# VH-VL binders against q9umr5: the designs that were tried, part 17

Target 1, 268 residues: q9umr5
Amino acid sequence: SYKPVIVVHGLFDSSYSFRHLLEYINETHPGTVVTVLDLFDGRESLRPLWEQVQGFREAVVPIMAKAPQGVHLICYSQGGLVCRALLSVMDDHNVDSFISLSSPQMGQYGDTDYLKWLFPTSMRSNLYRICYSPWGQEFSICNYWHDPHHDDLYLNASSFLALINGERDHPNATVWRKNFLRVGHLVLIGGPDDGVITPWQSSFFGFYDANETVLEMEEQLVYLRDSFGLKTLLARGAIVRCPMAGISHTAWHSNRTLYETCIEPWLS

## First folded at step 10 (VH-VL)

Design gh3
Fold by ESMFold2, fold request of step 11:
Structure gh3 (fold): chain C 268 residues (1-268), chain A 123 residues (1-123), chain B 111 residues (1-111)
Amino acid sequence: as target 1 above (268 residues)
Amino acid sequence: QVQLVQSGAEVKKPGASVKVSCKVSGYTLTELSIHWVRQAPGKGLEWMGGFDPEDGEPVYAQRFQGRVTMTEDTSTDTAYMELSSLRSEDTAVYYCATVSYDWETGRYSFDYWGQGTMVTVSS
Amino acid sequence: QSVLTQPPSVSGAPGQRVTISCTGSSSNIGAGFSVSWYQQLPGTAPKLLIYGNSNRPSGVPDRFSGSKSGTSASLAITGLQAEDEADYYCQSYDTSLSGWVFGGGTKLTVL
């Protein structure tokens, strides 16, 4: 009946945090097999994102193989970056809807409690010194740290985000773009009251320029060059933007109105 | 060390209600999520409800919805479970327990338990 | 009937290895919710043995171990000792019931 749904969590998440989302899916799409992937929980969510991508790939392969009609991905926060990388590296993925739930798709430039805990003497203005080093890139947060005031360091040092965005030369860029473009729909969800994703427009591929003015997705170089397929997807009508105010970062997967408006329509 | 100390055993008649207390020490109640689990004689553990560790709202098992109320008094660090319309099958030991999050593993568990309160329902 | 199925009893001699199974479904263990295990000595409250499928809290001997695969979980006890004689319960979350669920329990007898 309905396509299986795979849920990929974010930083320091628990499968329990998705209980309401799973209950909403069960109510509206009875019989749907929903799996929240039980990997890289707690402190393991700080492991390099490429390690997480490899582990999650191993977990989704058998699910996708048993569902030849396709699957849906619901990917929350940091998990949305893992999922975008999965879509690029998997030659044979069968994802219909990729639902990006308040994910820092263009990166993060905000002070969070997790950053303060991990790097207690740092602020967003100086974190580039740590994150844009080989040691810093061993932490997932640094894999998508995007300092708009040090773009040259970002482009040279990022081991993850600059690569999956096609912002740095990469021998697999053409294959990754081809694979990403096989997705049926890209559903972008986020909002101004998130409180963690900075800028919140990162969830919609918007980001700061050097003056910390937010440029929308269509103003971004990665879109204009179509480096990983955003312009192509938008032209095909495959990008859905679903902003919603009044939702804090930890509440996206437990808000019924958000589910009914932004998620439910895409769970064929 | 978290300690949970429960009120004493109770004998009730069918149709009455019972209110069991659970006093927290070692932590404040606002730092914990208290849940209630019962065990009929010779039977297994049954989750009844508690305060959700993520949003702090009370949640009740479907089987007890409409018969159970769980409250907390933060001024005395005491949690309460009240079960109404008692039946003989409600004869059980009632435990309070904490449900807590371990940041290192990203997991929830019932990590600290009270000593239990025997409630006997007999006519 | 319990949503998580455990054998009613299991036995072993001192020094042996014993395994207790916990079988769930796609609405609990199979949905990605983790499994915890509790030991209950006669006349006492349950005690946490294993959480998050395989993690041992401080003070639990490493001869207790847990694992999860598919819709099922397992508690293993190696080097069985007389003091291990107790009831053992698995526990997870279930989306059909919208709540925490415990297995029916397994009585371990040390011969």
Scores: ipSAE 0.779, ipTM 0.898, lowest interface PAE 1.2, mean pLDDT 92
Fold by OpenDDE, fold request of step 11:
Structure gh3 (fold): chain C 268 residues (1-268), chain A 123 residues (1-123), chain B 111 residues (1-111)
Amino acid sequence: as target 1 above (268 residues)
Amino acid sequence: QVQLVQSGAEVKKPGASVKVSCKVSGYTLTELSIHWVRQAPGKGLEWMGGFDPEDGEPVYAQRFQGRVTMTEDTSTDTAYMELSSLRSEDTAVYYCATVSYDWETGRYSFDYWGQGTMVTVSS
Amino acid sequence: QSVLTQPPSVSGAPGQRVTISCTGSSSNIGAGFSVSWYQQLPGTAPKLLIYGNSNRPSGVPDRFSGSKSGTSASLAITGLQAEDEADYYCQSYDTSLSGWVFGGGTKLTVL
C-alpha cells in the first residue's frame, strides 16, 4: 500500500484549495490516504509560525504513529516553511518525502497581494520597520520576511526563519539539524512565473544578496555552513529540484503536468 | 444581503429540456459563485454543479455530465441551468445557491439560496 | 446511498439536547474538508446553519453547535424548541466524486 500523504496549506488557503491535488493522487495512487490538515485556515494562517508548527505537530503525530513505514508531506507556500520547522523540531518524525510546493524557503522580499492587503501603506523597501518589530513578528508573513538591505535587523529580529536556517545561533541548532536530516528526500518545486514568491528562486533556497542579485542555493551561507543540513542532504542525493515555468502561485496544487512531473514520482 | 430569485415552475415532457434562471441582487454575479442543487419530492439534497469559487470554471456532478449546462449573463446578473433529455426522475425542486469563502475561517459554504423552482417531468 | 450518512430521523422533547451525526470517509470529511449544516423547514429552501465545522452565521442561535472529528461530524441542538422541527443536512466535498456532497438528511421531530 501507498504511504499516507499529509498536506499542509499556505496563507489564507482552504482544504478545498487542494481538491485537485487530492483527486490527482486518488487517480494515480488509488488507496492512498491523503489528509489536508484543517488547522490555521483563513486569517488564522496569519498567526505566528511557531504557533502553527506546534498545532500541526499535534495533528501529524498520531498520523505518523499509525504509519510505521513512513509518510509523505506536501507543503504549499507558507506551509513549506511550517513543514521544514516541523521536521526540525521533531526528533522522531518518519517523513519519507518532504515536498516543498512553491514555498519561500529562503524568505520573502516582494510586493505581493497579501502584503498589500496586510500592509497597504508599506512597500517592501520599508516593511522592515514593521516586520522586524516585536508586534510585526506576531504575523506569519513577517516570520519569513527577509530584507537583503537590512541583514542586521533580519538576523536579530527574525523569530522564525533566521532560527530554522541556523543563521542566528541558538541552543537547538545542532538538534534541529539532526532532526531535519531524518527526511528521506527534499523535493523543491517552484518556478519563474509564480508571481508571488519573490524571488521565485527562494523556493530553491536561492535569494538576493545586498545588491538584489539572486544567488543560488550553493552560494548561500546556510548551504556553505550546512547550518541546517542542506549541504549534507545534497551530498547524499536527497535533494530534488523541480522548476517549472508557466505556473502561477495559486496553480501549483492544481496543475496535472506539474503533479505528474514533480510530485507523483515521490509518492511511491 | 445576497438575494437569489429563480424563475417559475416548469412542466415538461420526457425528452424535453428545461432552463431555469437565477437572478442575483445585492452583489454582482461576477462576485459570486452560483451552484445548483435539486431535491426530488420527499428526498434529500443533490448537488448538480456550479462555477468553481476559486477558478471560475464550470464543474458538473458526474451524474449530470453531458446533460446539464450552466451559464451566466453578467450583464443581467443572471445564472442559468439547462437540463436536457429530461426523465421522470428529474422531477424535483431546483435551487440555485451561492458558494462563498469565509476569510475568517477559510471555509466554503452554501450561504445563500434561491426560493427554488419546481420542475415536473410527466408524459 | 449518500456519500455522507445521516440517521433518517431523530426526536426529542422541548428543552432536551439532540445530536445528529454525519458519517463520511477518507475521501471527504476524513480528507480534511470542512462540514457545513443546513436547516430546511417544511416547504422552504435550505438555510445555512453551521459552516466550517463549528461556526454559526449571524442570526443562528448559540444552542446550535457543530463539531468534526476523524471522518465524522455532528450537529448538536440544546434547549430544543418546537420551531427546530425540520430536516437537517450535512455537506462537504468528496474527492472520489470530484464535487460537493450532501448527507441523506435527518428529520428532527420535536415531541
Scores: ipSAE 0.926, ipTM 0.957, lowest interface PAE 0.5, mean pLDDT 96
Fold by OpenDDE, look of step 13:
Structure gh3 (fold): chain C 268 residues (1-268), chain A 123 residues (1-123), chain B 111 residues (1-111)
Amino acid sequence: as target 1 above (268 residues)
Amino acid sequence: QVQLVQSGAEVKKPGASVKVSCKVSGYTLTELSIHWVRQAPGKGLEWMGGFDPEDGEPVYAQRFQGRVTMTEDTSTDTAYMELSSLRSEDTAVYYCATVSYDWETGRYSFDYWGQGTMVTVSS
Amino acid sequence: QSVLTQPPSVSGAPGQRVTISCTGSSSNIGAGFSVSWYQQLPGTAPKLLIYGNSNRPSGVPDRFSGSKSGTSASLAITGLQAEDEADYYCQSYDTSLSGWVFGGGTKLTVL
């Protein structure tokens, strides 16, 4: 039988948003138990990511317990960060494939529509004033805001991304790394036509340097230092990169070709 | 507040087609996702299809694929449902309804309904 | 033969509590899709009663409540009133049918 699939949504999503994905899985892998975790939907997706991690953890624990052979995680957009954190804090997870679907794994730094309606008077270059404040960190988006021009503020004020990346020292860094390394495969999915994830390479752990030049995963300090296990995972052949062009951000979970090429192979 | 006003009752012969209209007010049709639900006399509600609230594409229930066509006229803010090859079993009250997303809860629902259109198929 | 199964009828006396069950499967409620409930008074169009498993639209009394667990949902009506006599339908999305689905409906009689 197929391993259960757990789906974690992104910002302002609903379970309905993943109807096509579930239909694809049901069609190609009949009998698969697929569950979209119906938590922190809509406005509640703006809650601090650590709060979300705790909520989702409570939801996945029973599912994992019923699946001793393991489960697969499909985590979309913001959900990909939630899942990475989840796998870092859980010392007993049994995740085989962790599929990161267009997730800003190295953070976000871009003026996108979803930021504009939340912060209509804020520009990309000035959002650090809000996001790196104590009250700003109460919003999920700010938890993974990564301003390359204010690295000091990021490292000191980021209460989520900087921690799960091991960029800021903390007492749990070693344990979190160990836990995350329990994953069988890390499947990274994203593409240049996403239009939301900025830069799009963030989905592959690429990101801007101080000059806004995009560096690849292997050039990142988190990789070079293996701060949360990326280098180790790559060395063991556990990282899969699946870039695809022509897909907008809201279509990653509703594209059949993408599913067949980048998702389906890892659900067996 | 959204209001949906449907066309009047229809009487059709088997094999004929019927086209029911649904005029929207309060909001423009482009801002809404119109769906159609029918109810046979003394029976339950049956979803027929509608425009997907996320991507705007028309989607039909499998049972009606090939027989039903849903269209929209944005200039008149009117949605249409045409059902062809009518059978006696198609006798029902047909409702148009809006499917809306509540951003606070992240949930979809059929939140506004038309008054219904009785379609009778009889030889 | 609805995808969502409801009891065909329930009854209660004024002031009593009644519950209407909605049983789905792993392809709808169990997959994580939310459940809505609709009230249909005799000779009228359905009215949204509960959405998102447990949320009440404006104007719906708090004596109506919804819940969801596993593959099932439930509508509870407390302080039953004569005006509550109607048909009630649950609704969700089903991946096996690739569409929205309604329960078979439950006729509530107030004794």
Scores: ipSAE 0.916, ipTM 0.950, lowest interface PAE 0.5, mean pLDDT 95

Design gh3
Fold by ESMFold2, fold request of step 11:
Structure gh3 (fold): chain C 268 residues (1-268), chain A 123 residues (1-123), chain B 111 residues (1-111)
Amino acid sequence: as target 1 above (268 residues)
Amino acid sequence: QVQLVQSGAEVKKPGASVKVSCKVSGYTLTELSIHWVRQAPGKGLEWMGGFDPEDGEPVYAQRFQGRVTMTEDTSTDTAYMELSSLRSEDTAVYYCATVSYDWETGRYSFDYWGQGTMVTVSS
Amino acid sequence: QSVLTQPPSVSGAPGQRVTISCTGSSSNIGAGFSVSWYQQLPGTAPKLLIYGNSNRPSGVPDRFSGSKSGTSASLAITGLQAEDEADYYCQSYDTSLSGWVFGGGTKLTVL
């Protein structure tokens, strides 16, 4: 009866971090097979996102094969970008619900302790010098760094985010869009008290313009051009927006009210 | 170097309670997640509970809920496990151990262990 | 109820390879929770041998290795030595029990 659920973790996560989410699913959807993909944990979560996409693709294939009627994805933080790329590159995926749990879908422009650890002299205003270099693009955090004040550098240097957003010419753009559009529902979850995703509206495909004014999804060029299918999905009624205040970045997968409101309805 | 030193052996009658202590040295208790694991004679390891390493809340194994209480005194860097309504089946060595997160690998493990406290329940 | 199943005993001669299995279920190893292994010498507390499926703490020889596949995990010991005679426990997390779980233990005898 219930489709299997595949969970893709974020930066410096462990499968243990999702124990409460898995317990909630067990309570509300008994018998559901839930798998947290035990790959790219700890320091390995800093590996280039395309490398992670390849590894996660290999892990999901047997799960999808055992469930010909479909699966659901719950993808947290950085993991939501991995999952979106996965949906684009897999022409054989059978994902019904893609649940994006506080993921920086339009990129990140915020200082974090991990950025200070990796780049000790960095601030968000100068990180573009590191991230928009070949060396910087070897780190996952830089793969979705999006400096609104250096958008030309972003467009030319990004090896991941600019490609999956269709912001740069790519020979596979049509195929990637077609594959992504096979998803049944795109469920976007996030909120203003997250504290890490910057701007928090990135979880809803919003982002800063050059003046750091947030433009919502429908104001983004990638939406207006329908570069990878957002406009088509919204018109189809397939995009669900579920904002919730009062939840910090590490608490999205351990809040029962969030689960019941934003996740549970989509685990058919 | 983290060291966990436990209280001495206990002999108790059925129906009584026992409280085992675990004193931390080399670290402060606030920086650690202390868990309790027991081992009946000739038997395997059994997790009883501890303080969750991510949220700091106490969690108890289902079979011990209602009988076990785990507390910590940060002023003395000492953790405690109290087991009530003792039965002969509770005869075991009781270990305290740390559950630690390794940032490099992203994994949790029971990495430092106390020497164990033998609790014997007999009438 | 979900539990990690280990063979009660295994044996091998010095220099040989021995494998100890740990069989779980979809609520623990199969859900993606990692496996740790502990060595317990007679009369002593357990010591961490392998964590996160395959990682060795400092001081653990590389002839000890761990792996995980599906709902099961395995500890391999190559080049067996007499000092390896001990009890070995696997450990993971289980969502049905909402807690950490240990296997029943395996006594390794070095012939």
Scores: ipSAE 0.768, ipTM 0.897, lowest interface PAE 1.2, mean pLDDT 92
Fold by OpenDDE, fold request of step 11:
Structure gh3 (fold): chain C 268 residues (1-268), chain A 123 residues (1-123), chain B 111 residues (1-111)
Amino acid sequence: as target 1 above (268 residues)
Amino acid sequence: QVQLVQSGAEVKKPGASVKVSCKVSGYTLTELSIHWVRQAPGKGLEWMGGFDPEDGEPVYAQRFQGRVTMTEDTSTDTAYMELSSLRSEDTAVYYCATVSYDWETGRYSFDYWGQGTMVTVSS
Amino acid sequence: QSVLTQPPSVSGAPGQRVTISCTGSSSNIGAGFSVSWYQQLPGTAPKLLIYGNSNRPSGVPDRFSGSKSGTSASLAITGLQAEDEADYYCQSYDTSLSGWVFGGGTKLTVL
């Protein structure tokens, strides 16, 4: 039988948003138990990411327990960060494939409709004033806001991304790295026409330097230092990069070609 | 609030077609996702199809595919459901309803309903 | 026959608590899709009663509550009143049918 698939949604999503993905899986892998975790939907997706991690952990533990041979994670957008953190804090997870579906894995630094709605008077260049405050860090979006022009503030104030990246020293860094490395495969999916993830290369652990030049994963300090295991994963052939053009952010989970090319191969 | 007013009762012969209208008010049709649900006498609710609230595309229940057509006239804020090749089993009250997303909870529901249109199919 | 299974009927005396179950499967409720409930008074159109498993629209008394667990959902009515006599339907989304689905309906009789 196929391994269970657990789906973690993104910002302002609902289970309904993943109807096509589930239908694709049912069609191509009949009998697969697929569960979209119905937690932190809608506005609740603005809750702090660590809170979400805890909630999702409680939901996945019983699923994993019933699947000793392993499970697959499909984590969309913000959900990809939640899942990475989840796998970092769980010393006993049994995730075979971790599919990061258009997730800002190295953070977000761009104006989006979601941000404009929350901060209508704020621009990308000024959001650090809010996001790197204690108040700002109570919102999920700020938990992965990564301002390349204010690295000191990011490193000191980011209560989520900087920690799971191992960019700020913390007592759990070694253990989290060990836990994350339990994953069988890390499948990174994203593309240049996403329109939301900024830069889109963030889905592949690329990101801006201080001059807003996009550097690749292999040029990132987190990779060079192997702070959470990226270098190790790459070395053992566990990282899969699947870029695709022509897909908007809200279509990654509802595109058949994308599914067949980037997702389906890792559900076996 | 949204109001849905449907066309009057219809009596049709087997093999004929029926087209039921649903006029929206309070909001424009472009702001809504209209769906159709029918109910045979003494029976339960059955979803027939509607416009997907996320991408706006029409979607039909598998049972009615090829026999049902759902359209919208935005100039008159009226939605239509046409069912062809009518059978006696199609005798039912047909409802139009809105499917809406609640951003606070991230959930969809059929939140507003028309008064229903009785369609009788008899020889 | 319905994808979502409800008891055909339930009954209770005024002031009592009644529950209506809605049993789904791994392709709908168990897949993570939310459940809504609708009340249909005799000779009227359905009315949204509960959405998102447990949320009440404005105007719905707090006597009505919904819950979801596993592949099933439940509607609870406390302080049963005569006006609660109606048909109740649960609703969700089913991936095997690629569409919205309703339960078979439950007739609630107030004794």
Scores: ipSAE 0.926, ipTM 0.957, lowest interface PAE 0.5, mean pLDDT 96

